# VHH binders against Protein GET4 (MDC12.19): the designs that were tried, part 31

Target 1, 324 residues: Protein GET4 (MDC12.19), of Arabidopsis thaliana (Mouse-ear cress) (q6gkv1)
Amino acid sequence: MSRERIKRELPPVQEHIDKLRKVIEEGNYYGALQMYKSISARYVTAQRFSEALDILFSGACIELEHGLVNCGADLAILFVDTLVKAKSPCNDETLDRIRCIFKLFPRVPVPPHLVDVSDDEDVQNLQESLGEARSRVENLTSFLRAAIKWSAEFGGPRTGYPELHAMLGDYLYTECPELDMVRISRHFVRAEDPEKFASMLVNFMGRCYPGEDDLAIARAVLMYLSMGNMKDANFMMDEIKKQAETKNPELSESDLIQFISYLLETLQRDALPLFNMLRVKYKSSIDRDQLLNELLDEIAERFYGVQRKNPLQGMFGDIFKMMG
Key: E = the ipSAE of ESMFold2; O = the ipSAE of OpenDDE; V2 = 0.75 times the mean of E and O plus 0.25 times the DockQ between their complexes.

## First folded at step 14 (VHH; framework vhh_7b2m_4)

Design t1 (from m2 with D31Y; at its last look DockQ between E and O 0.01; V2 from the best seeds 0.00; counts 0 for: pae O 4.8 > 2, placed apart)
Fold by ESMFold2, look of step 14:
Structure t1 (fold): chain B 324 residues (1-324), chain A 118 residues (1-118)
Amino acid sequence: as target 1 above (324 residues)
Amino acid sequence: EVQLVESGGGLVQAGGSLRLSCAASGFTFSYEAMGWYRQAPGKQRVVVATIYTGGSTKYSNSVKGRFTISRDNAKNTVYLQMNSLKPEDTAVYYCAAGIPWYIREDSWGQGTQVTVSS
């Protein structure tokens, strides 16, 4: 009854939002941030989660619209934390709110005058711009990782809602100053959009990073396979081969790409000895990136039941059974 | 730029019906939640109904059961079917692209008058 009385006596959400808009119109964005946090906490304490979520959503959007990425991201992360406390289901209303917040994160192209860095002031300006971009990417990543986790816990797919992965992967690829293609690929394989992933990889190959093209493709295909997704793994290989015919003809000569092609054929049958032989034959290519070995171990577990245990806990017996 | 054009307003007797339409352009319509809002004389604009991108709908308590929001993504149009109209429904009705508690300044229609007499 005490909680019911507190709920009854709190002001309507609209009065708080109107007051906070005035604070923002006065240019006091940090003061508004503190007020958003304080006011939403009162509604959470009163178990009035819907009102807390409305206030936090409004605040995140308004702060981001005004370019205050740190302030807006703080409120966006708190919004997701409040979804968790409220046990809010992963429904289209809430996903629309998350998309709305995401769309307000800035996308900043490199200024043309910084491309020709001919003096010390231009070098410093470029470094500051890259630092700002890195901060924006960190803030967005924190927000969407929390949202992905929430979606998996409260009614979405166990790997997280696919569109959230697509948004994060796309932002990382377009806005991060240094590309982490492994991280980007882990999101795209969960995005249920293999055509977009293939197009992104073709774009990556056009950026002319020496010796990275076949590794990026192999990682993507092996990541799909480690999740049991043969369909998208084959789609990726087929699409890359089509799009790379004229753009990167040396790709067809890569031993690693040849290995991936044979692996895809091998996994369609119960042929563990052939799988092991391919890993030995192409070891020098596979060892170019330790992640490839980790993914192949996961693939062996999924497709052939090869379990990795401590040596003294029966690993020897499992290996003999699987080797036949 | 976002453009929202409302139509279908007018004068109607209490108990009657009207259907409002809002033609949208300048954005990817199917990716946006859409809503109807109203502003009675001397009052603030308030949400009436929202339709989200997945098709879920939400209504204010004062119109629940009487009003129905719908959308046609092929025509970039959102509708408000208003049944069992009451004099307190008299207001200017606005279409908006976005979600309650955050609507961009440029994401509002110009409004259509609904007047319910009795």
Scores: ipSAE 0.737, ipTM 0.910, lowest interface PAE 0.9, mean pLDDT 86
Fold by OpenDDE, look of step 14:
Structure t1 (fold): chain B 324 residues (1-324), chain A 118 residues (1-118)
Amino acid sequence: as target 1 above (324 residues)
Amino acid sequence: EVQLVESGGGLVQAGGSLRLSCAASGFTFSYEAMGWYRQAPGKQRVVVATIYTGGSTKYSNSVKGRFTISRDNAKNTVYLQMNSLKPEDTAVYYCAAGIPWYIREDSWGQGTQVTVSS
């Protein structure tokens, strides 16, 4: 007599959400996390994706609201993973949920001067605070990276939904103790907001070490160009020039900035020889960062059809860029 | 709406004691941590003591051995017993709900003044 495993109908999702909320309210945040995972997995197994998403969304929000960034992030990531499993299209409703989760991630000024400790202890506390900040950034990055990937796969632009890039870039810039301008710029160039990007770079100019400002600008422009986005590259450069005239009049004296200016002009013309001459003339400035050479190679390929000597390096680079 | 109300502050002589209270209303102790902070004139707000949901406590070095944070769940109140007070302890003391690295804007009390005279 084959005991027909009575497929226990899953209860209404709201009952679970309410129960889990109580668990969190009781302060059992980690227990709740495990329950969210377990319960949502049951709905996923039953191909009840809408309910699974509701549960995970609720959990992510509640955990984050209580300041549990790790737990909230885990559930947020699982939310996105479930979107992928469900083949959920990139629509406004889903994006709104992602936005909601994003807004709940804490923004904490660094360095935190929250601990009144002796000099030695101050250093240790600072290090701990920095570690926590890094952890928060990593959690958010993981979440939004997953979301970006999802959006690219399920109806968004090939590079991912632009707003998600803007969100991630902004958070990295404001919340990361160690600024990775390359990483930040990679997101901003995909955000389709060159004005905001320009403003950010100008802000960065006031905060960076000498010699980092022109490099950051050059990278940004070349990144746009490597993507074939000449319009936004030009716009950004123009905007930076306008804003920098008052804040940093010496910026225009940078060889690297001059190079970028000439490059932009050159690319508007079918002038590969001139392009090559510029690279030679400003080689010393370009060689400040190997990434600039890589980007220029990409630009040459895109604008002039110049084949890269090592095609495999380009393919792997693109994959790593997508994973980064 | 979450409300935190501090009380127990005042003027005390060096070596004296004060007990601060933070009454929480509108929510249960659903936060991972509660804490006391202080801000001296011209200085940044700093953590003094934290009590976590599990009952563990943390103190700044400057107050270790002198201050004790405790909570009464039944009364939804957090306390800060301050002993052996020093002039350098003079500050506005704030109660907050949340972990030290993330406190919502609406999760702060209004503060209570503590003045320690030499």
Scores: ipSAE 0.024, ipTM 0.395, lowest interface PAE 4.8, mean pLDDT 87
ESMFold2 (binder alone), look of step 14: mean pLDDT 88; pTM 0.897

Design t2 (from m2 with D31E; at its last look DockQ between E and O 0.72; V2 from the best seeds 0.78)
Fold by OpenDDE, look of step 18:
Structure t2 (fold): chain B 324 residues (1-324), chain A 118 residues (1-118)
Amino acid sequence: as target 1 above (324 residues)
Amino acid sequence: EVQLVESGGGLVQAGGSLRLSCAASGFTFSEEAMGWYRQAPGKQRVVVATIYTGGSTKYSNSVKGRFTISRDNAKNTVYLQMNSLKPEDTAVYYCAAGIPWYIREDSWGQGTQVTVSS
C-alpha cells in the first residue's frame, strides 16, 4: 500500500510571512533566518518560485529593518539566487523589490581617518566601527553583484541593469571606509548617468590627496572610452571642466587632463598615428597608474583594431572587472 | 511624514463604475511603487493592484480586466478605475506606498468604503 505521501499542499504564503514576522518581533532574528531559508526552500522544491520570492523578499526587508544586516543580506542574496533558478525576467516588479531591499541597508557615517584618537578605547571603538562598515559594504556588494549578474542574464543590458550599478557605486562611495575609486568608477560608467558620475568625481576632488584628482578623472574617461562610449566620455569631461573652473582652476594645467582632452579629439578621427604620438608624449603622466595603460590598450583595440599582445589577459581582465 | 488620503468611494449598483484616488505626500512619490488593497468584512486585507516605479502594473485575478491602476507623478496621485463592479467587490479600499509583502505601517491610507449593491 504505497502510502501516497499526501503532498501536503503548502499553505498560503501569507500564513508563513505572518508567522515569521512574529518570530522577528520576538527578537529571534537568527531563528527567523533559518525558518525563512527552510520554508522558501520548500516552495522552490515545489517549483512555486513566486511564493518563494515573496517570502524571501519579505524576510530580507524585515531583517534589514530591524538592523540585522547579515541576516537580511543572506535572505536578499537567496532572493536573487531564487530569481536565477526561476529564470525570472528583469522587470519593474523585481527591480523595485531590489531597490526596496537596497534602501533598507543602513548608512552609517564613518569617522574620517584623521580622527585624533587620543586613547586606546577610542581606537578600539573606531576599529570596531570600521569593521562593521566593511561588513555592511561587503554584504551589500554581494547582494547587488548578484542582482547585476541576474539582470544581465535575464533581459537587461549585457553589463547589467544600469540603475543597479548606480546603486552599488553610490553605496561604495559613501559607505566604504577605504575608497576604491577604480571599483566605484567601474560601476558608474555602467550606470548610464554621466552627470551624476561627474558630480561624484568633483566631490571626490575636494576630498582626495593631491595628485589623485586628475587620475580619477582620467580613469573615468578612459573607462567610458574602453567601452566605446564616446558620448558619455565627452559629456563627463565637459561637465568636469565646467565645474572645476570654479573649484580647482589648476586642474586644466594637469598633463594628464590635457592628454585626455587631446585623446578625445583624436578618437573622433581615424588617427592611430596621432593616438600613438599622444601616448608617447604623455607617457610619464600615463605611467602614474598601470590601469591607464591597460585602458588605452583596450581603446586602441576597440577604435583601431590594434591587437593586444596578451589576449588572455584581456579576457580574464573582463571577467574580473565583472566580478569586481 | 507619509500621508495617503483616499477618496472616491461610495455606493454603486452592480455593473457600475467607481474611480478611487489617493493623494500622497511626505515622500518622493515617483520613486515608490503604489498599490490598492481591500478588506472585506471578516476577511484579511488583500492586494488588488500594484503600479511599479517603471509604470508596469499587476492585478489580482479577481479584478483583472475590470480594474485599472494608474498614477500621475506630477500630482503625487494614484488612481483605481473600477469597472463592472460586483457585490463581491464590497470592501474598504486602502492605498499604500510600497511593494506587496513589505509595506511600512506608516505607509497606509485610512481607507475608503466601496459598497456594491446587487
Scores: ipSAE 0.883, ipTM 0.963, lowest interface PAE 0.4, mean pLDDT 92
Fold by ESMFold2, look of step 14:
Structure t2 (fold): chain B 324 residues (1-324), chain A 118 residues (1-118)
Amino acid sequence: as target 1 above (324 residues)
Amino acid sequence: EVQLVESGGGLVQAGGSLRLSCAASGFTFSEEAMGWYRQAPGKQRVVVATIYTGGSTKYSNSVKGRFTISRDNAKNTVYLQMNSLKPEDTAVYYCAAGIPWYIREDSWGQGTQVTVSS
């Protein structure tokens, strides 16, 4: 009459998590990683995405808690890949899980680029620390870039969910041994937190090569303007003026900062001829960084309808937006 | 440093109601998801309800429609309103800071007993 029923193939999530925690306690971190991947794949194949996500979330957190950044990041990235496969919406629960994983990535109390070297052992220790910091930053970047892309695709803002940009920008600024202020700024202008971005730029001032502080400020303001964000562009300038009076009075002598001030006033008006005149008058300052010209072309298109000089430049700007 | 103190447990007849409270300190309350868990005698601790930082809530199937989780960020307190109580709801109830499947060991309360008589 009846045949034996097919045995249950997928045990409860808690049973898997309990087993895997024991494997980690035995010190077999890479073995546990492979087991997390295998088990989650079985749930994905069975279309049981919720269980796969629970296992991957737990595994990423546990591996990171034990300091296993490579293992934890692999699982965090797979967690995001699984969100995409499941077509999971960008909601509070999932954002909280991503934040939880992010908070478990290690942080270094003293930035490696500020360590004073005094002997061969100190140089060797510095080089190892820098390599570890680069690896952590690469892993976190991969995770959060995937999360930003997922959020834009599945119900979040087109530019990606702002908090994810804030997390990535902050981590890049505090933990990356080689500062890429352009990339950091592109995330912060999408973070919807101009107070934090201003504070970060003030902290940055005095750490760059002499005469570079004004470039960092100009890039930030022009990036806000290229997105049409006059409110945060003005807030940034106001905050920098306030804090520069106490920390870096020399900024008031920068021709580039003067240009930015006039530009902000000009964009409030239907004044394309004045905009063009300012670009000619301040050409020497603007030419210090080709990115400033590219941003000004984007600003002219957005505020005045002026077509970019070169269609390739427009495509180049779009490519950079995809990188963030 | 995290401190979670549950209160509001006790003995209640079937069909009755209780409201549990959990006072939290030692962390930024508004930035953490909060949850209620329960452990019946001889069983594993299981999730009952979760409230996420954005305010959305999730419930186990056994308590949907009967229990309500809520939070008051000004008082650093999370609540569990338990209505239509059944004998199978008898357990020690714990609050926790964090998300199901990863709760740090130091992020649990000490528990409050709920006993539902027939």
Scores: ipSAE 0.746, ipTM 0.917, lowest interface PAE 0.8, mean pLDDT 86
ESMFold2 (binder alone), look of step 14: mean pLDDT 88; pTM 0.890
OpenDDE, look of step 14: ipSAE 0.882; ipTM 0.963
ESMFold2, look of step 18: ipSAE 0.727; ipTM 0.912
ESMFold2 (binder alone), look of step 18: mean pLDDT 88; pTM 0.890

Design t3 (from m2 with A96V; at its last look DockQ between E and O 0.88; V2 from the best seeds 0.80)
Fold by ESMFold2, look of step 14:
Structure t3 (fold): chain B 324 residues (1-324), chain A 118 residues (1-118)
Amino acid sequence: as target 1 above (324 residues)
Amino acid sequence: EVQLVESGGGLVQAGGSLRLSCAASGFTFSDEAMGWYRQAPGKQRVVVATIYTGGSTKYSNSVKGRFTISRDNAKNTVYLQMNSLKPEDTAVYYCVAGIPWYIREDSWGQGTQVTVSS
C-alpha cells in the first residue's frame, strides 16, 4: 500500500459537513473551527482543492451566521488563501461565494453621531461596542483585501475586481467607527460604480461634518482624474452640482469646488499654462489638504507628461553639480 | 422575506420534456446564484443545477446534457428545461436562492412534483 494511495483516500465532503453540523448543533463553534481547518488542510495536502474550498466556504458562512465573526473571518481568509494555492480563476462562481461570505458579516448600528451618554456603565458599553466594530472591520478588511489581491493575480483587473472594492468601501463607510474618507474613496474609484460613489458622498454631506464636504468631493474627483478617468470625474461633479443647487447651496460658494469645475474644463485642452495658473490662483484652497497637491501632480504627469520633481532627484542633481 | 414559487411540474412519459419555472421575490434577484434541487422518494434533497450571477452554470452528472438551467433577471425568474426525461428523474423539484454547501433555511421553494412514467 503506497503512501500516495493511502493519503489520497478521503471521505466525501458531505460526510465532513454532516459531522460539523452536529458539532455546531452542540454549540461547540470553536471546536468546529479547528475541525474545519484540519479537514480542509488534509484536502489541500491531497491536492483536492475543490473539496477544500467547499468545506471552507461552508464553514465561513456557518460561523458568520452564528455571529462568530473571528472564527468565520479566519475561515474566509483561509478560503482565499486556498484560492491562491489552487490558482483558481476569478470567475463568477468564486465571486458569488465571496459575496455570500461578505453578506454574512454583521451590520450593527453605530450612529454616525453618537448619542450623549451620562452613565459610567453606558460609557463602558459604548467602548465595548466600538471595540467589537473595529474587530469586525479589521476581519472584513483582511478578507476582502486578500480577495482583491487574488482577483488581480488570477484574471481580474490589475487593480482588483471592482465589486470587491465596492463591498469593502461600503462596509468601511457604514461599519467603521472612525470614518476615513480617503481610504473609502480609494476603494470606490476602483469599483466601477460612480453612481454608488456619488450616492455615498451625498450621504456623507448629509452628516454635516464641518469643513469636510468640499474636501471629500475634491478628493474623489481628483482621484478619478489621477487614474485617467475623466468620464467618472465629470459624472461625479455633475451629480454633486445638482445636489448643491437644491440641497447644499454653500457648496456653490466653495472656492475649491470652483477650482475643480475649471480644472475639468482645462483638462479637455492642451492647456498646461492654464492648469498651472489655476493651481496658483486656488493655492489656498488646494493647500487645505496635502493630498490634493499630490493628486494634481499625478494629473499633470498623466494629462500633460510633466515629470514630477522628485526631492531625491533634485538633491542628487545638485550634488552632482557640486562634485563637478 | 424570500419567496420562491415553482410551477410546470406534472406527469410525463419517459423521453419527454418539461419546463419548470420559479418566480422569485423578496431579494435582489440579479445578485444571487439560483439553483434547482430535487428529492426523490425516500432520498435526500440533492443539487440538480446552479446558475451563478455571471451566467455560468453547473449540473449534476445525472442530468448533464439533458437539463438546462437559465435565468431572466428582468422577470426575476429561473427556469429548468428538462429533456430526455427518465423514470429516475421522478422527484419533487425545489427552486433555491443560494450556492451549494450553504443554503439558508428560508431560501427554498415549496416544490413541484415531476413524475416520469415508463
Scores: ipSAE 0.675, ipTM 0.887, lowest interface PAE 1.0, mean pLDDT 86
Fold by OpenDDE, look of step 14:
Formats: sequence, structure tokens, C-alpha cells
Structure t3 (fold): chain B 324 residues (1-324), chain A 118 residues (1-118)
Amino acid sequence: as target 1 above (324 residues)
Amino acid sequence: EVQLVESGGGLVQAGGSLRLSCAASGFTFSDEAMGWYRQAPGKQRVVVATIYTGGSTKYSNSVKGRFTISRDNAKNTVYLQMNSLKPEDTAVYYCVAGIPWYIREDSWGQGTQVTVSS
């Protein structure tokens, strides 16, 4: 007599959510996390993806609201994983949920590295704070990276939904103790907001070491170009010029900035010989960062069909671009 | 401070129509999903309709085809057009700022009474 396991109908989602909320209110955050995972998994197994998503979304938000970044992030990531399993389309509802979760990630000012921390206790506190900041950034990055990938796979642009890139870029710029401008720029060039990106770069100019400002700008423009986005590349350059005239008049004297200006003009005229001449003429400035050469190779391939000498370098570059 | 003020409720005969309005303040209206909930006597509060930031809408099955949620970002107002009203639609209707399953306590309106007389 095969005990037909009476598939006990899963209760309404509201009952679970209410119960879990109480657990969190009682201060049992880790217990709640495990319960969220267990309960949502049951719904997933039952192919009740909508309910699973509701539970995970609720859990992520509540945990984050209570300052439990790790727990909230775990649930947020599981939320995205469940989206993928459900083959959920990139729609307004899901994007709003992701945005809601994102907004709940804490933003904590990190003391500037330059604080002469004279006391051992202060040093320890600072290190702990930095550690926590790194952890928060990592958690958010994992969440949004997953979301970006999801959006690309299920109805968004091939590179991912632009707003998600903007969110990640912004958070990295604001909350990461160690600024990785390459990583930040890679997200901003995919965010379809060149004005905001330009403003960020101008802001960065005031915070960076000498010689990093023109490099960051050049890199950003070349990244747009490597993607075939001439419009936003030009817009950015123009906007930066406008803003820099007042803040950094010496920027225009940079060989690298001059190179970028000439390059933009050259690409509009479809002149490969001139393109090559510019690379030779400004080689010393370009060689300041190997990434610039890589980007220029990509640009050459995209605009002129010039084959890269090492095709494997291109494949690895694309993979790294996806992982960054 | 988040403020949500509902209006447009009242008494209506079965088959009639009402339009609810909710004026919102204290937050960036365009960046938030808005919704309507209702609570009938002796029953739990339930979601009626949600309008997301991108303009997409979602409705409960009980009101689908009869109710329409809309928003005017310039006026910071969300609307609920209710057509073909039924006695079962009798409830206090609440405007909310947020997404179902996570609504902040401070993101609820005071509610407006809708009574449908048979």
C-alpha cells in the first residue's frame, strides 16, 4: 500500500512570513535565516516559485532592515538564484524588489585612510570597520552581480539591466574602502547614464592621486568606444571638459586627454592610418596603463576590423569583463 | 515624514463606480512602487493593486478587469478606479508606498471607507 505521501499543501505564504518576522523580532536572526532557506526551498521543490520569491524577498528586506547584512545578502542572493530557476522575466516587479533590497544595504562612512590613528585601540577599531565595509561591499557585489546576470539572461540587455550597473557602480564608488576605478567604470559604462558617470569622474578628480585623473577619464572613454558607444563617449568627454574648466584647468594639457580628443575625431572619420599614427605618437602616455592598449586593440577590431594578434587575450578579457 | 492621504471613498450602489485618490508626500514618489490594500470587516488586510516604478501594474484576482491603478508622478498621486463594484468590495481601502511583502509601518495611509450597497 504505497502510502501516497499526501503532498501536504504548503500553507499560504503569509503565515510563513508572519512567523518568520516574529522570529527575527525575537532576535534570532540566524535561526530565521535557516528557516527562510528551508521554507523557500520547499516551495521551490513544489514549483511554487512565486511564493518562494515572496518569502525570500521579505526575508532579505527584514534582515537588512535589522542591520544583518550577511543574512540579508544571503537571502537576496538566494532570491536571485530562485529567479533564475523560475526563469522569471526581467520585469518591473522584480526590478523594484531588487531596488528595494539594494536600498536597505547600509551605507557607513569609512574614515579616510589618512587618519593618523595614534592609538592601538583606534587602529584596531579602524581595521574592524574596514573589514566590515569590505564585507558589505562583497555581499552587495555578489547580489547585484547575480541580478545583472539574471537580467541579461531573461529579457534585459545583453550586458544586463543598466540600472543595476548604476547601482553597483555607485555603491562601489561610495562604500568601498579601496577604490577600484576600473571596476567601477566598467559598470558605469553599462549604466546608460553618461552624465552621472561624468560627474562621478569629476568628483574622483578631487580625490585621486596626481596622474590618476586623466587616466581614469581616458579609460572611461575608451571603454565606451570599445563597446561601440561613440555617442556616450563623446558626451562624457564634452561634459568633463565643461566641468573641468573650472575645477582643473590643467586637465586639458594632459597628453592623454589630447590623445582621447583626437581619437574621438579620428573614429568619426573612419581613418585607420590616422588611428595608428595617434597610437604611435602618444605611446608613452598610453603605456601608463596596459588596459588602455587592450581597449585600443578592441576599438581597432570593432571600428576597423583589425584582428588581434592574440585571440586568446580577447576571450579572457571578455570573461574577466563578465566577472568584474 | 511619509504622508499618505486617501480620498474618494463613500457609499455606492452595486454596479457603481468610485475613484480613490492618494496624495503622497515625504519621499521621492517616482522612485517608489505604490499600492492599494483593503480590509473588510473581520478579515485580514489584502493587496488589491500595485503599480511599480516602471508603470506596470498587478491586481488581485478578485478585482482584475474591474479596478485600475494609475499614478501621476507630477502630482505625487496614485489612483484607484473602481468599476462594477460589488458588495464584496466593501472595505477600508489603504494607500501604501512600497512593494508587497515589505511595506514599512510608516508607509500606510489612514484608509478610506468604501461601502457598496446591494
Scores: ipSAE 0.879, ipTM 0.963, lowest interface PAE 0.4, mean pLDDT 92
ESMFold2 (binder alone), look of step 14: mean pLDDT 85; pTM 0.855

Design t4 (from m2 with E105K; at its last look DockQ between E and O 0.94; V2 from the best seeds 0.84)
Fold by ESMFold2, look of step 14:
Order: structure tokens, then sequence, then C-alpha cells
Structure t4 (fold): chain B 324 residues (1-324), chain A 118 residues (1-118)
């Protein structure tokens, strides 16, 4: 093995970075990408992870700065992969590096789906813009999902570092042409920033998606509750009721919102029979989205110790295990 | 417009102390890592100390135990307390907003001279 020899032959990181910046300035962005990858791989092979990370961080930032989202994202993902290989701890320095890379991803001033269409050229431009936005979101998601996983594995909270969830949730909400409020909400409930999440939901209500407002609010509250987070669940409900008086008065007419209000009171009292009664009474509202039932099952398990509602699965599973 | 203004440099006898200050504006100071760098005559600019947004710090080996980087987010200011100064610390000292290996060209200060006499 030639690891020791490779270490002796590798030049200072600054030399590589200076050369690669010149390659970028000459317009050879894809060539620079390949050089970043090959040079960082040499440092990884030599087990000089700090240098590999420095090169990948620099490359990701520089490519993104020049508007080269695909190239920059590729290096950002490789940077996180290298963090994993290096067993790098989830610390302030590394989180700042990830944040720096994130900030360099482009943001569109007006979401593409809100641009007014005036002629055929505008329709063509809108379709192209939506495709570009979709690509940027896919790239960013790959990067931050990897970073969240890394943070959970190497010293961060088991659900992932909260700010990474906030960054991804925010980007998905503002930059994704097809809103997936379930996915966005799953990140925000892990972001430890209920004020930002509430503000996002209030903004969502103003985007005129009829029939989706009470579902989005219910999902958010139930997701907090499924994690045992009564404090943020109550904060969300209080803040939404306060804001809805001016932006979405029809929420006061929603049976689903009424159910959520009663549910919060019921969970504070630890009253399983009332919990079950509310699920029956409001079944029509709850069945509007199958996820609500899934979340309520998780809530029942967490707050009351109720087992999953497929008791035969364990028996059949044990029988099959004995047979095989 | 990002602006970084260093102050506190000067001539000091070996073994002495100096405190550098860097007043920052034009960006959200608390969201950025800050660093001190130095450039000795005829040499490349190198990192001296970095302070990250969460308050953790990192130092070059040549200054560990002698220099302390700190920040005051209320005043948008980063400091470098330099103790037990040596002639080899003689350099122009720059503050920068950002993280080592990615500092935008407009995110550097103009520098302040530190000269340590024996």
Amino acid sequence: as target 1 above (324 residues)
Amino acid sequence: EVQLVESGGGLVQAGGSLRLSCAASGFTFSDEAMGWYRQAPGKQRVVVATIYTGGSTKYSNSVKGRFTISRDNAKNTVYLQMNSLKPEDTAVYYCAAGIPWYIRKDSWGQGTQVTVSS
C-alpha cells in the first residue's frame, strides 16, 4: 500500500485552490469540477480528510458563487460524504460550512408558479424556469438530506440538527414549484423554530389553496404531538388562531380545527376514553387525509401506551420465523 | 456593501500585548464566521484565528495559548487579543468575514500593521 508515499507527495491545499480558481475564471467549470473531485480523492486515499474537506468546501462555494448549481451541488454532496468517511463531529465549524454552502444556492425573487402569463413566449419561459427550479431543489435536497443524516450519526440530535431541517424546509417552501406541505412540515417540526413554522403556514394560507388550510394546520399540530411536543403544538394552534382572524376567517368553521382544539385539551388531561370518542365524532374530518389517522395512532401510542392496531402481525411473523 | 475596518495595530516590544479590533458592517454579523489573518513580508496571507457563529474558536499552532479571538455581536466587532508577542508575529493583520478557504474578495479588511521589536 502506498498511503505514506501519497501523503508525502501531496502539495499544500492553497496551491490546489489557487489553480482551480484560475480554471474557473477561464470558464472551464466542468474541468474544474473533475479536478476538485480527483484532487480531493487523493487526499481521502491518503487519509488527509481535513485537506479533502477544505478543497471540497472551497470548490462547492466557488462553483455555486458562479451560478453553477449542478457542479456546486455535486461537490457539496461529496463534502458531506467525506464528512461521513472522516467521522467528522457535528460541530460549529462544520455546521457553519454547510450553512455557507446553503446560502450560495440561488433563490428566485418571485416563485415561478405565481408569474403572470401574457403570451406564448412567457409560457415557454415559465416552463423552462420551473424545470430549473425543480433541478435546484433536487440538488439542494440531496445535499441537506445527506447533511441531516450525517449530523444525526456524528453527535447531533437523533432526528438531525434542527437548523438543517429549517434550511431545507424553508427552501422547499419558497423554491419548489410543486408544494409538498407534508414533506415541508416534517422538516419544520424538527427545526425547533415554531415561530418560523407558524409564519410559513400563515403565508401558505394567503396563497389561496382552497380546502388545504385546515389540513396543513392539522398536520403540523399532529406532527408536533406525535413527537411528544405539546408546547410547540399549542404554540402553533394559538398563533394560527390569532393570525386566522384576519387572513382566513373560514377556519373558525372547520370541524377539523375544532377537533384539534379539543384534542389538545384532551391530551393535557390524559383521558384516553375522550381521545377515542373525539376520533369517532370527527371521523369524517380526520378521514380527509390518511396521514391524520397515522399521526393519531402515533399520538395514542406516545401519550397512552396504546399498541399498534394489527395484533395478528406479531403472531404470524413469529410463526413464519419458526418455519424458516 | 461589506465593510471591515481594523484598528489597534502598532509597534510593541517583544513580550508585550496588543488588542486588534475589527468593526463590521453591511451584513448580518451574527450569521457569519469571522477570522484574523496575517501576511508577513514576502509571505502568503495565512489564517491566525477563526471564531464561528456558535462561538467556537480555532487557532493556528504558532499562536495557540498566546492569542484569543472573540466577538461582540451587539457591537458587530471581532477582536484579537495578542499576548506574549514575538518578533515572528510581525505582519499586516487582516480581518475577514467568512470561513477559511472561501472568503469573498469584498469580505476583507484593509489591514493593520503589527510590528514586534526585540
Scores: ipSAE 0.744, ipTM 0.911, lowest interface PAE 0.8, mean pLDDT 86
Fold by OpenDDE, look of step 14:
Structure t4 (fold): chain B 324 residues (1-324), chain A 118 residues (1-118)
Amino acid sequence: as target 1 above (324 residues)
Amino acid sequence: EVQLVESGGGLVQAGGSLRLSCAASGFTFSDEAMGWYRQAPGKQRVVVATIYTGGSTKYSNSVKGRFTISRDNAKNTVYLQMNSLKPEDTAVYYCAAGIPWYIRKDSWGQGTQVTVSS
């Protein structure tokens, strides 16, 4: 007598959400997390993806609202994983949910490294704060990376939905204790907002060490170019020039900035010999960062069909670009 | 402070039409999804319609084809056009700022009564 496991009809999502909210309100955050995972998994198993997503979304938001970043992030990531399982299309509803979750991630000012922390206790506190900041950034990065990948796979642009890149780039720039401008720039060039990116770079110029400002600008422009985006590359350069005239008049004297200016003009004229001449002429400036050479190789390939000497380097570069 | 003020409710005969309005203030209206909810006597509050930031809309099955949610970002107002009203549509209708399953407590209107008389 095969006990037909009476597939106990899963209750309405509202009942679960209400129950779980109470658990969180009682301060049992970890218990709630486990319950969210367990309950959502049951819906997923039943191929009730919509309900699972509702539960996970609710949980992520409520946990984050209560300041539980790790728990909220776990649920947010699970939310995105469930989207993938459900083959959910990139639509306004889902994007708004992701945006909602994103907005709930805390933004905590990190004391500038320059705080003369004289006391051991202060040092410890600072280290803890930095650790927490890193953890928050990591959690958000994991969430948005997953979201970006999802969006690319299910109806968004090949590189991911631009706004998600903007969100991640912005959060990395504002909340990460150690600024990784390469990583930040990689997201901003995919955000389809060159004005915001230009403004960010100008802001960075005021915060960076000497000699980092022109590199950051050059990298950004070359990244656009490597993607074949001449329009935004030119826009950015023009906007930066406009803003820098007042804030950093010495920027125009940089050999690297001059190189970028000439490069932009050269690429508009389809002159490979001139392109090569520029690389030779400004080699000393370009060699300040190996990434610049890599980007220039990509540009050469894209604009002139010049094959890279080491095809494997290109493949690894693309993988790293996807992982960043 | 978030403020949501509903209007347009009232008594209507079955088959009639009403248009609800919700005026929003205290937040960036264009950056938030908006929704209409209703609560019938003795029942739980349920989502009726949602309009997302991108302009897409979602409706409950009970109102699909009869109700239309729209928004005017310039006026910070969300609307609910209700056609072919039925007695079962009788409820207090609430405007909310946010996405279903996570709406802040302060992001609800006071509600407007809609009564459909058979």
Scores: ipSAE 0.884, ipTM 0.964, lowest interface PAE 0.4, mean pLDDT 92
ESMFold2 (binder alone), look of step 14: mean pLDDT 88; pTM 0.893

